VHH binders against Glutaminase (glsA). Designs and how they scored, part 16

Target 1, 327 residues: Glutaminase (glsA), of Synechocystis sp. (p73903)
Amino acid sequence: MGIGVNSDPKVVHHQSIPKPNAMAIANYRAITTKQWQTWVEAARLQALNGKLPQYIPQLSLVDPGNFALDIGDQNGIIYEAGDTDLTFSLMSVVKPFLWLYILHHRGWQWAEQKVGDRPSHLPFNSVEQLEQDGGYPRNTMVNSGAICLAGHIPGATIEQRCENFLTWLNHTAQCQLWLDQELLASVHSLPNPRNLAIAHLLAAKGYVEDATLALETYNQLCCLSGCLKDLFKLGLMLQCPQPPLQPDTTARVKATMAKAGLYEMSEAFFRRTGFICKSGVSGLILACLPAPSPTIFACYSPPLNEEGNPVAPLALLEFLAEFTSRN
Below, E stands for the ipSAE of ESMFold2; O stands for the ipSAE of OpenDDE; V2 stands for 0.75 times the mean of E and O plus 0.25 times the DockQ between their complexes.

## First folded at step 4 (VHH)

Design f2 (framework vhh_vobarilizumab_d1; at its last look DockQ between E and O 0.70; V2 from the best seeds 0.75)
Fold by ESMFold2-Fast, scan of step 4:
Structure f2 (fold): chain B 327 residues (1-327), chain A 122 residues (1-122)
Amino acid sequence: as target 1 above (327 residues)
Amino acid sequence: EVQLVESGGGLVQPGGSLRLSCAASGFTFSSYGMAWYRQAPGKGRELVAGIYSGGSTSYADSVKGRFTISRDNAKNTLYLQMNSLRPEDTAVYYCATSTYEYPSGRTWTQYWGQGTLVTVSS
């Protein structure tokens, strides 16, 4: 230890965005339609080796061949493929927007007292990590951090809290997200003992006031659903924030995504590619890409790899990273 | 070396049936998902049917209810049963997979068969 206590989990630290190593900037508009089609085909072929999540019954029943892709910027869509009318739940993709909501309404200095900003090398639902950290969540992209933040959304009831968040998000992003009640029932149909243990530990250590309120609010937020256009608009809000959102607030959210948005692979992937990503178990990756114009990548494909990241969206990002390194 | 060899293509009348086979070798067949693609004259290549490593199947909307993908892991063979064939189904049909050549490899290699021609006309 030193005289400066940098290891105290409640010490307020200035966030910094990790800088990628010598990354080239690609002009994505220069990519031909034939090249995009080739990459989409290759990514969908890799997805044959993925698996649907079994712990949420409704997600286990989706067509694994479902696919939708948008890449674009503030000037419009660069490339679009698949079935853009498909609907899907945000799942963990809601976590950056929950973080954004809390930062916008309560500020960074308050938020730092409830949740950290450090990478986790244990799984996203680790009770063991939260125990080691004394009940202080490692970051906002792991379940403990998101459950903690969900406990601090204003509202008299779980339903009012979810509605306040949803109304704000839809208005701010100009999207049309909705709560999928059938998916919520599906989430409730099987036990999730790890998330329950996390919620109880947060309450026992004083990070949330009510474990049930925090966990159930979190469950409802994960079941917020939309289509590809909605996902793209959420990305546009992160890359090109408009008043009342402040650029400093979206920059903090993107910094946490760079450290923790793709589970255990997050920092290594960001360091190699410069891509800032968040995945969700329904098959989503939302990514902020380096380019002369802030670029959004929004992709849906249900099959997941062993880490829980969607196979086809991740394969597409690997192809784009290779293109960027060569151009 | 990974090899995929299609068979079963031919000329069939509208409303007829045809079964394609793909004999696979050079990899642990049961560990990988498999797909049937097709390319019609003047069109791009499209995914027709997939069978995933987890056991799930998927079909293009144009073939749902008419085509059935299946596999026999003991014989290292992939099948496509095509029923109620239409002139629009005329294409070269390809068997495909994606495997990793290195045990810990992040890099995937695609393998495609030579293709088998299916012609649906009178």
Scores: ipSAE 0.701, ipTM 0.880, lowest interface PAE 1.0, mean pLDDT 88
Fold by OpenDDE, look of step 5:
Structure f2 (fold): chain B 327 residues (1-327), chain A 122 residues (1-122)
Amino acid sequence: as target 1 above (327 residues)
Amino acid sequence: EVQLVESGGGLVQPGGSLRLSCAASGFTFSSYGMAWYRQAPGKGRELVAGIYSGGSTSYADSVKGRFTISRDNAKNTLYLQMNSLRPEDTAVYYCATSTYEYPSGRTWTQYWGQGTLVTVSS
C-alpha cells in the first residue's frame, strides 16, 4: 500500500527562476543590421508554416503576414523591424500582468490560497487538471489560474473590474492599452466550453465567488489591445520595476513565466535559450532575459505552431540564443 | 536536394502583365509555405507575397491588389501573377521557402531560387 504522499495541491513552491547556465550577457548591440535582417527574413519564412487560430473569428481574419519586432533594454531600442503601428490584442499575454496586479495589491500570501505555482503538463485550458487538483489552479498562466485571479479584481461590475485593472496597468507601465469591444464581441460569439467549465468548477470549490463574473472579467482582460510599443513597455515594467512595484513581485511573475509562459514548452525553452516568455494566441511573444539582464523582446506575428505559440518570434529567440552561445 | 527554379521574367511595358513560375523539387511541396521576394537595383531584398501552408496569402502593400500568389501542388509549382506593372516593380524576383528537415528536428533551412529578372520600362 504505497502511501502516495498526495502532495497537498495547495503547496505553492515559490521557486526562484532557475539560474540558466552561464548566461553570457550577449551584447545585442554588437549585432549588425544585416544579421538582424537575415534573422527576421528567416523567421518570417518559417512563419509561412504556421496557422491562424480559428476559434476566435477576429483572430482568424488578421493578415498572417503582419510582423513587428522590438528588442531593447532600459536604454532604449536596440533593433526594430516590421510595422510597429500594428495593433493587437494581448490575449494570454495579459496573464503575467494580472498576476503582477494581484501580487502587488494582495500579496503573495493571499494569492497562494487561490492559485498555485507549479508547472502544467496538460494544456493551458485543461479542466481535467483542475478537477484532479481539487479546483486549485496549478499556476497563473493556465486559464484556470487566470480566471481565478480575474474573479478577484476589485469592482462592483465586470466593466469596473476591467477598468480598474486597465487603469492601473496603463499608469504603471505607461501604456495606452484599450479594450477592443469588437474582439470582445467576437469572443462572446463563440463561447468557450472549457473556460465555462473551469469557471464553474472554481466557483463550486470556493475559489471564486461568481463564475460568470470571473470568466467575463478574464475575457475582457484578454481583449485589451495595444501596439508594439505598449508590449515593449510592459516588458520594461517587468525587467526594470519602478516604485511602487517591488522587485520581488516582478521576479515572482517572471519565475512563473519561465515555468508556464509558453505552455508545455516553457521550461525546456528557458533552459535552452535563457529567455523567459509569455505567448498569446494573437501572435505575441514577450520575452525577457532573467535578472540581471534588462533585455526585452517584443514581437508580433500571428501564425502559430501546433503548440499554439507564434512561429516567427520563437525562431528569432532561437537565433538570439545561438548568437549568445557563440559569442 | 531542395531546388527552386524561377521562370517567366522579362521586359514588359508599364501597365502590362507577367506571370512568374517557380518549379520546386526535393521536398514535400504541399506541406510548406512559399514566398516571392524581389530585389531592385541598389535596394534590399523585400517580401512581395507569401502563401502559407494552410492556403492563406499575404502581400506587401506595394503590390496588394495587383499581384496574386498561387500554387499548384500537383505540379510542385508556385506562381506570381503580376498585373498593372509599374517601373518600380523592376527587380529580380526570387522564390523562397523554409523547410524542416528530420531527423535533426530543430533546424529550419531556407532555400532560394536563382531569381528571374522583371523589367518594367516604356
Scores: ipSAE 0.812, ipTM 0.929, lowest interface PAE 0.6, mean pLDDT 93
Fold by ESMFold2, look of step 5:
Structure f2 (fold): chain B 327 residues (1-327), chain A 122 residues (1-122)
Amino acid sequence: as target 1 above (327 residues)
Amino acid sequence: EVQLVESGGGLVQPGGSLRLSCAASGFTFSSYGMAWYRQAPGKGRELVAGIYSGGSTSYADSVKGRFTISRDNAKNTLYLQMNSLRPEDTAVYYCATSTYEYPSGRTWTQYWGQGTLVTVSS
């Protein structure tokens, strides 16, 4: 006379930080080829009103009509357009991966002593924001945070530090990125007094040991270059991390991108769309799109809007956001 | 209100030259980039050349060195100088632009001309 009830298997629920907005579930594979072609044409017409960055000589000479798009998931490409063999520098798109590198190798407890994880209220290159905060960078998507973290990549020389990061990133994401020496020479030919001031303030406040090493390591990381396939694989690493990367680590990087990855528009865009993005002034947007199969958007189009975000990639993301709101 | 009117198309022998014009009205011409597209029979529409609002230009690989895009802001006219024409250049050529309202920045409207036919044949 015993009473027994078969128990269902127990499931341990891991709680994560709730998303700030309700997100639509989308099937990007349902978008027809004709619809993609229409959107790409519209986006490229909008890009006619963008501008190349004049303050970066090598980028100001790029063909403004260059265009490449991949959208896909772990099962492959959903849609591809343009010239995917074009090469480009990552510029600021390297910043999420520097953050990932530091979180992976040093952990959050160490990293939070060096850099914050909240929005900046002044421009991405602001010395004034860093001064107001006593040398503690607001986040890793602004120059002060990225320079600080570059100063903590292991290596005896600047070149060893860049090689250590590059080798790790190429192996982990299965990329073939390379240091563009011609672009690096162009960067060296330009005075950048704001970044120099940032590096010295970080060193003076004890956030980096050597201002020169931190700044020059950062300069080299920004000159890492690749093609659209590399950018797509970087997105796969964020969306579908493989051991030894922990999912919580990539989740934290994506949370920072949602707050700060598109300059001033970052939080509002994420709240409206659920898209987690990082832009770069070479004309890149890398985005993590919510879907049952985590989706990567990688797009290159050099013309920028007034905020410094690429016009055509943003237009495509707006079209996708409208599509997901209908479905 | 916005109007784009192409002219200058016609029949040309291989190796010849032709100059297309696009008369624009109904918007502040000098504020916006402009482009030429073309569509050959049985093919999709393709970008031929663009002139961007910052003044830079771009060209499809198939026309680089042979075609030149230019504009005259005093006349509100976009041009395409086409040299060393080939039979593969046979298409309807379209003038196009995209404009926006300043406050929104998200609302873009595309405008296309009706096209002008270029035929390159002996």
Scores: ipSAE 0.719, ipTM 0.895, lowest interface PAE 0.9, mean pLDDT 88
ESMFold2 (binder alone), look of step 5: mean pLDDT 81; pTM 0.819

Design f3 (framework vhh_vobarilizumab_d1)
Fold by ESMFold2-Fast, scan of step 4:
Structure f3 (fold): chain B 327 residues (1-327), chain A 122 residues (1-122)
Amino acid sequence: as target 1 above (327 residues)
Amino acid sequence: EVQLVESGGGLVQPGGSLRLSCAASGFTFSSYGMAWYRQAPGKGRELVAGIYSGGSTSYADSVKGRFTISRDNAKNTLYLQMNSLRPEDTAVYYCATSKWTYDKGRELTYYWGQGTLVTVSS
């Protein structure tokens, strides 16, 4: 099958974004306020069956009834619901923007020497997958890929690396994200043996220079926090990149999100809906929706399902997918 | 098989109180969020109150300060304490829960009780 199908895990297959089973295009501005309210009520009911993450103490203490939703495009907000002043951590939602940062500053040809863009068939924190792949991470949306990339952010210290990333992201997206020091302390309060093993394996195989630097930079990036307006602007940056961001760079980030943004369900969900998503364990889904005007879905609701995806945001995306398949 | 059985409805005068109960069986009750919905004649069902598995609660604006949702996990029972009842609270009240299923992808399944009638009139 040639170079791309050999047994060497370092050989990266470049792939375009997977096509959905059917093209789903909708005019989201045609959806009535009453229809949105009905879907929000149904999604929030479904969230009553979710659970808060117990492995990060500060996230286990948030109000599970918290909810905020923005859907919009470059022309403004189409629909807004909930408490838009609520603040939350990005957690794994930072991963697409870390990938974007590395691609923007180093280019994809350099980046593919450090991380792949192939789907993972094992959990997002799998040490076993990284071992089988000789220390080369499968993609940037699994922990190994993100930890690897965090190890390559420029800066003399962990704090300088986080600050360089945060300053660039806030300026480029016009956000006001900040590092939640209390959440960072909470992350440090419990052992994470899988992420520690991942960082050491990356260093042992030469993909990062310093395991501790890579892991601790990654931990700080996951604790970057903001409000719904910030999350929406991050989505707008992906969908409607402005100079100096290149559209091909944001397209590569979205391609990886389509393959791996919702854990085990990512590829199947994208193939069915055309929705490009990234979830975070704080209760976030950020999604890029197909439409004549590139559309952003930004939603916060802390309760998670058994896969670790936020229940209410995912329910809303399912309602939208049903609507777009018929319209 | 999931079963939800409501009780406690009846006729009450404006300003009165009622306590609704919902007996749940066929699932691990403590692991599920629960809700009360109501449906007035000729209208759709609306969410009244919800309670998460961890005990946090949510209320419709029309009932905040008047209604209290609670649960007893040892008895697999959901409650709705209704105070300061008004004629517009007249409806059939339904106990509900929901879960994700993976059949045909990610499908929302709603489980409903048979309902209990609350009439608020003089």
Scores: ipSAE 0.006, ipTM 0.346, lowest interface PAE 10.4, mean pLDDT 85

Design f4 (framework vhh_vobarilizumab_d1)
Fold by ESMFold2-Fast, scan of step 4:
Structure f4 (fold): chain B 327 residues (1-327), chain A 122 residues (1-122)
Amino acid sequence: as target 1 above (327 residues)
Amino acid sequence: EVQLVESGGGLVQPGGSLRLSCAASGFTFSSYGMAWYRQAPGKGRELVAGIYSGGSTSYADSVKGRFTISRDNAKNTLYLQMNSLRPEDTAVYYCATSTLTWESGRTYSLYWGQGTLVTVSS
């Protein structure tokens, strides 16, 4: 439980949550409506430099001008903008909740045998990293970690596994997510040789029993869809967990998000801002913000930067970080 | 130095058409997304139309089917073709761009033209 050898892919470090710079605490309710409007305008303009993902056809066809933003806490919404009725798929935003599911049901001692909690400096879909690590995934926010965990959801079939996860998540977060069958068909319409290679390597090294079951379960979980209110409730579950969900379990999920939630920029961004984030290729960022009251940032804007992070949501977080650093 | 210069505004009757132009200089025009914004009397600025660096376009619901955004990269010029104009389209129209690739810890560079007035009079 926490024996540390950096070069051994099977060794897991038991460490506390990384800490941001001490000056990142702010009262978000003190921000004026005019300031929010200015930031939203600037962020949406910057999104014009982004591009829609081409490797999932349904995501390539969305209106790139789509935008929705909620910032709030347990006491309610602080600021809201855009079209809050827009629906979207979670994609990689599902990964923190898959991690939460496994930790809640199986515990950390079991989970550490299957995935690490170390940052990755290679792309989220890197087969090379998994090969170098002997089939042991670096963390749950890269595709190898999430595919591995999806292989361990209870259920005899892909459908039963997805349904068990979805039912738990909707009940625990009090949201109304559904499986987008058209998006799932779209995911199947183009080959994804990297995820296929990852799944086979995990099976070959004994981390999952069935490569196809693991990969197809993972694909279904990525196609779970909802609206801005659902995304906000998922964030509220991470920041304000209710029994039987334990605060130490959500803290472990947030620690992994801090290390790996925004791909290669994750640790640097967290250390500078204190913001704990997860992005998804459909255009989502979900963030847990430091504040006297636990604060949630939920934002949807489809255009992505070169790393695959949504341009407008990331821009808004950067504006907010600069504002909060002026304490 | 980034410069955006709008032209083509004027007075038209309802149902009329105008074509706005924005001449851009001081940056690699073809590499960046461009937008048209407008500000009507007593209202804030609103995004009217955007053209993304990848070629995709987006429109405000109020102008979909009536306005068309386009660009000529060889001429460093952005256009807005406005058809079926309505009195509520009366506004100053602004050309806008952001020329920064966002990097962690950097602020956006936003550039606006001086605007061109469009008046739709009944």
Scores: ipSAE 0.187, ipTM 0.636, lowest interface PAE 5.1, mean pLDDT 86

Design g9 (from v17 with S58T; framework vhh_vobarilizumab_d1)
Fold by ESMFold2-Fast, scan of step 4:
Structure g9 (fold): chain B 327 residues (1-327), chain A 120 residues (1-120)
Amino acid sequence: as target 1 above (327 residues)
Amino acid sequence: EVQLVESGGGLVQPGGSLRLSCAASGFTFSSYGMAWYRQAPGKGRELVAGIYSGGSTTYADSVKGRFTISRDNAKNTLYLQMNSLRPEDTAVYYCATSQWLEYGHKYDYWGQGTLVTVSS
């Protein structure tokens, strides 16, 4: 029932806005190198019980011991660990930036016609949730919302739509992301019946014009790849936007991440920690941390937990949350 | 009660081989990832090799092609086969695992360590 949500966005916002239980602001620069090293070791040890995703063959073949971490702000890096030359795909970490792109170019009043802003109580790839909502995606961080928005990127072809998005993102974030063609072939090598069903339902209900164009554009965006420096710059763009990017636009993106950025655990985690996060199945967490200087957490470690969140990056965020609650 | 007991360390000449063992008890061994770490004097602990719960393995760049991690789930034992040993491999070697228990609590377990000395 998209009409009701589109007609009364205030009702949706009033009912679904997450609130942190405590806003602990810590000086992350006060954390010692020895403390960081201890936390990194413990996080990587916890990752031994994680699993590589099997539904994308190229991601199933990466070294599970791969690790890279940056924590910093606009004044520079606070702590760095691991192999900063490792490259990885954004996967679902692209979703906040797709949302940012649509808000920047189309505005909120247009965007609310296509996608909601409510947390999901079902998995990120749920066809049942989309059916219950009459084809209106719950939010931009679930697959249905991102596939819907990908269908509205301008361009005559799938490739041109991806290039228009990539060119804008690289210019705006000052990063050097690229489309991993081998990973894209790997994504196409196994069927994804849930995403296919989502795309067809969106088209059947009129939220996208072309199911195939929307889904294949989304697939290409998920295969955009980079290194730790690129991921950090994407976070810096969200925390410290530069004109012509509007601060209210990045604030809307971060609000949606707080509700839905870590699948089922998103709202509870945000309420407890104040951390605004987005995970990706390649092993990424990008997080915006509350601090006197807006802080970015960018971490790569391939092993995932049962929800699909990276084990070691989550463990590090839990250590930081405990530290901030005590200081 | 989780226990990890390492054995197999000792003095060996450069180019030699050693096989480390870690006897595990107190948990369902086959369900958990296991790792070998090492610590040289004055340095932090370093991951040498890991076997993940999904069966994937990882190795430190310095040991790739020389060391092999393996497990025997029937014997609850983790192994590290060390070939072409070098003086820089001299360290205390630790067996380690992490357990995810009730209500998401995570507990890390380490053995007492076994000393490997590579010298003439």
Scores: ipSAE 0.625, ipTM 0.866, lowest interface PAE 1.6, mean pLDDT 88

Design n07d (from n07 with Y27F P31S S32Y Y33S L34Y S60L; framework vhh_h_nbbcii10_fgla)
Fold by ESMFold2-Fast, scan of step 4:
Parts: sequence; C-alpha cells; structure tokens
Structure n07d (fold): chain B 327 residues (1-327), chain A 125 residues (1-125)
Amino acid sequence: as target 1 above (327 residues)
Amino acid sequence: QVQLVESGGGLVQPGGSLRLSCAASGFTFSSYSYYALGWFRQAPGQGLEAVAAISGSGGLTYYADSVKGRFTISRDNSKNTLYLQMNSLRAEDTAVYYCAAEGRYDSPWNEYDYWGQGTLVTVSS
C-alpha cells in the first residue's frame, strides 16, 4: 500500500512525513508514448552536463550515455526505455532497504536509539555533522546512519552479514541482486579514511560495537548489484508490501526517504512534488510516486550533478512533477 | 579551478622528520569547514594507502596503524593549508604523498574528488 491509500493514522503521521506544498495525484497511464520519448530525449541531453564519479574505477569507466527507465505499478510497466539489461550497483539506494531490514527485525523502539530521522543541515556523509550530534547519526540515508545500521546486521562474519541481508532482500522483493566482487575489489583499491573515521566515532560513542565490521559490512551492501527489473521490484516492495512485511514499516522508510533521499534537496523536492526518492552514486534514482495506483519510478543514468544526484533521472522526475501539478 | 599543491617532500635519513604542506586554491577551508581533508601515499610497487585524515571541523582525526604516534595531521583554515608532520621516519615510509579534499558524492568509496600532484618522500641512509 502506497502512502495515498494508507488509512492507519499511527503509520503515517504529519510529524513523521514532510507535507507537500501542492500534491496532485496523476494518472501516469494517460501519458502518451510520444510524450515519454520527448522527456527521455530531453533528460538524456541534460545528462551531458553531468560528471561520472572518478574515484570508483568501475563507475568512472562506465559509458555516460547508458540509460534505463521503468515506470509502473502493481499491474505492470507503464513505460520502459533504454537498455534494460544494463547492470549497476545500488550504492546509496541500498540504504532504504537496510533501514527496512533493521525496522523489520529489530523494531522502531530499538532503532530510534541508534539513529535519528532528521534532515542534515550540512553536506551528507559529513563527519562534522556526526561530531556535532555526539556520534548519533542524523538519519539512515547518510553514510553515518547506514554504517551504524550495518553494524547491527546479525552474522559471525562480514560475508555472513551481507549474505543474511542479501538473502532476505532477494526473497522479500522477489529480485535477484548479487554481490559484485570486482566492484568490491575496486572499493578496496583506494582508501576510505573518512568513512573509517565515521565508523570509529560511532564505536567510540557506543552506537556500534566494532567500527571495521560495521564499515566493511556497509561497503559490501553498497556493492550489491542488479538490473532495472530488480530496482523496480525493490520499489514495488516499498509501495505494495506483502506479509510478513508490515505497511507501517515501509511507511517509516518512505518518511525518511522524503526527508533525506536526495541529499540537501530532499525535503524541498518532496514538498514541491510529493515524490519520495533515493539516489545512488552509480546513477540510480528509485522513486515512489503518488497515484491512484501506487507507482514506482526506477531509472539509471550514470552522470551526476554537483549535489551527487543523477542528472537524467532527476530531469525526468521534474517533467513528471510538472505533469502531476497540471493534471 | 580547485587545486591542491603539496610541498615539503625530499630525502631524509631514518629517524628524521619532515613536514608536508598542502596549499588549497579555488575553495576555502572556512570556519564551517565542510571539506574533509586527507593524506594518502603510494609506495613503489604498492597501491594507494590512506595515511591520515582530518574532519571538516578539525575535531576528528584518523591515522593508519603504521603511522600512529609518529605522524600528526593538522589544518590552518586561515592559511587554507593542510599539514602532515612526519616524525621517526622509516624506510617503509618512502612514497609519493598526496593530499586530497572531500568530494560531494555519497558512496562507500567516492569521498575525495580533489587531489594534488604528489610530493616524493625518500627515507634512506
């Protein structure tokens, strides 16, 4: 169940989800193929102004013209474009699902003792923000929050922790994600002292037991990879959860995404559009769109803007927001 | 226009000391210091290794286990300069040393988008 059909007042509260300034529910099935093609072409042209992340070798060598788009709902795909066989790493798109895993297994009362749900006033993944907050992560969509939660996945080893998470996620979403060992080796090929500093601060303040275990588990989760169909199924799990996954749990995850899923622009974008999004540095945006039928937007395009958000997926969401506000 | 320029490298005897400097231009180490800064090194025939890092505020520092107690990272925001004080130098500290500044990308890997050209440190008798 999407946020527009959620009837439980305990699950989605005004104080837990930012309220949009203007929210119209659109019928995305009414959009013509010609309109979609025009928007895709315009978005792909805007991507020429973006840049690839240079310090992840596997991501720096990717074709910047790569593109894949699915928009759909529980009844199937509404529109599809690009090369849907392309594979990509989730990177930060894993963070909502790590949050979902922890909420499902540990519950909210435990989770809120380890991580907040407030937007950051400083750039995301900032050690400075974590220092100012006394080691308590601002939210689950910043690196400090995700590293903290990764430290609490059960398992005797880093590999077992990753496997436990991956097995649960693949089963629950009915997808086929896999750990990209070459990408993980690429991550290890250059140092990560900033995230290590974050992990050590979390351990020093008592939010995780083992800094290295937390950080390395998080690194493996970011290297989980799939294709467009997998990304769409992850979105479908958030919008249309099936037992034993609870609608209140997915609603809490979507509330955090609304506040923090697109870095500094998250709350303003949600307030304006009603779109709940999460971006990843590999070029992904996954979005939950308001509609009579809960709608999923899954898009891959590697070039990023200065804020770290993928250019073409964001441009497409802007076109959809304009359509939504006018219909 | 963001540029980092390292200086202070050279030949030093084992047990000696060097201070590396990294001058930043095209951005400022403001009082709301948003750039995390670090020192990295690449020894002959080895990959890139993190040596030390300092948070945007300067309140948190990281050191590789191989350099703890011997090296000190510091920053002077008024001079837009990062420092690495290297004491009790060993032959295994021989490397090209790079300074790097935090990028905007939120990834397990991609936190440093701005790199200097490097400065060679040779520790030999």
Scores: ipSAE 0.012, ipTM 0.342, lowest interface PAE 8.8, mean pLDDT 82

Design n07e (framework vhh_7uia_1)
Fold by ESMFold2-Fast, scan of step 4:
Structure n07e (fold): chain B 327 residues (1-327), chain A 122 residues (1-122)
Amino acid sequence: as target 1 above (327 residues)
Amino acid sequence: QLQLVETGGGLVKPGGSLRLSCVVSGFTFSSYYMAWVRQAPGKELEWVSSISGSGGYTYYEDSVKGRFTISTDNAKNTLYLQMSSLKPEDTAVYYCAAEGRYDSPWNEYDYWGQGTQVTVSS
């Protein structure tokens, strides 16, 4: 082998969900309305330092002051703020649910042949990483993994594949997501050579059968849209799965979110806070919080920081992390 | 401040060849995917080809496979597109682009050049 280490990415060692450095237990229902209002106002103020994504024309047109927050559990909403009738696209927040779909329908033994469950070595899941790994995606929360999985959704056409996924997700989560056709047209209005290169590399190495079907299916899934109630129900499905959805399946999805859900900050944030998160460039963070009752955090605010994470939702999670550390 | 300077366009007859060049200044491009993107009159932007920072992996739009070759000279910070067997439908402004944000369904094109016009007669 020589002096180097053997790093065949197909020799995957499955990892359980990472554990935080210290378990912080907090009763979120004990937080006063005045404390919530203070945190929300501070978070919304911090959003003024963020920017809207300019590379997706439809997303550049939203009001940067838009905000919506739900935090709750299986017993109901703990706190709600902002404009709960606002609609938004899932973007990368769809990735955990695509992973859940594939695990539910195909099982882990099949899925591990197509995608890993390891954090990315490079920030932002570069194509360089996929090239180094011989076309085998590191994990499902990065574009290469999600495009690969989208290529394996059943259906004769891109539209049928999207509809099969959407129908299953809406039924399983009891939500009402839809495909935003205007946003999809906006996506198609600008070239994406990186994702096309990813899709072609996956096809060339045998991980998907058709690069175009995989990529275009993935594009449609990113344009699935909903409101705050839908996002909260997606979180509830992850935290409190109901038959036929298996707890082991949702646990695997959450493990990948803990490693890769907030780009390069994912593992460090999880180890510090215990919060399992996924962000999307439309301004979303969906989070699973440690508590006596499994808790969901669903938040929308369009302005992003330099890393691509939403400013106000992330600030709010930081306030919650400080609160849990003290209580 | 970053610059891309594109050259090599011009008027050529069907079946002819052109070599486009893009000189990049202000960063070491060997760490980035570089791309050629074109826009035909009255049409949307179309991705043509990409090359990895190592130069080891190249990708092409189906209509140009076997006719176009993308390459880099990392010592010169220069990206090339060798075009052969040119067709009237290859007529477009050709842009050099550096890859933007990585974990996004869409790339933001950073450091677009001014473009270079390629015209294939009739």
Scores: ipSAE 0.012, ipTM 0.383, lowest interface PAE 9.0, mean pLDDT 83

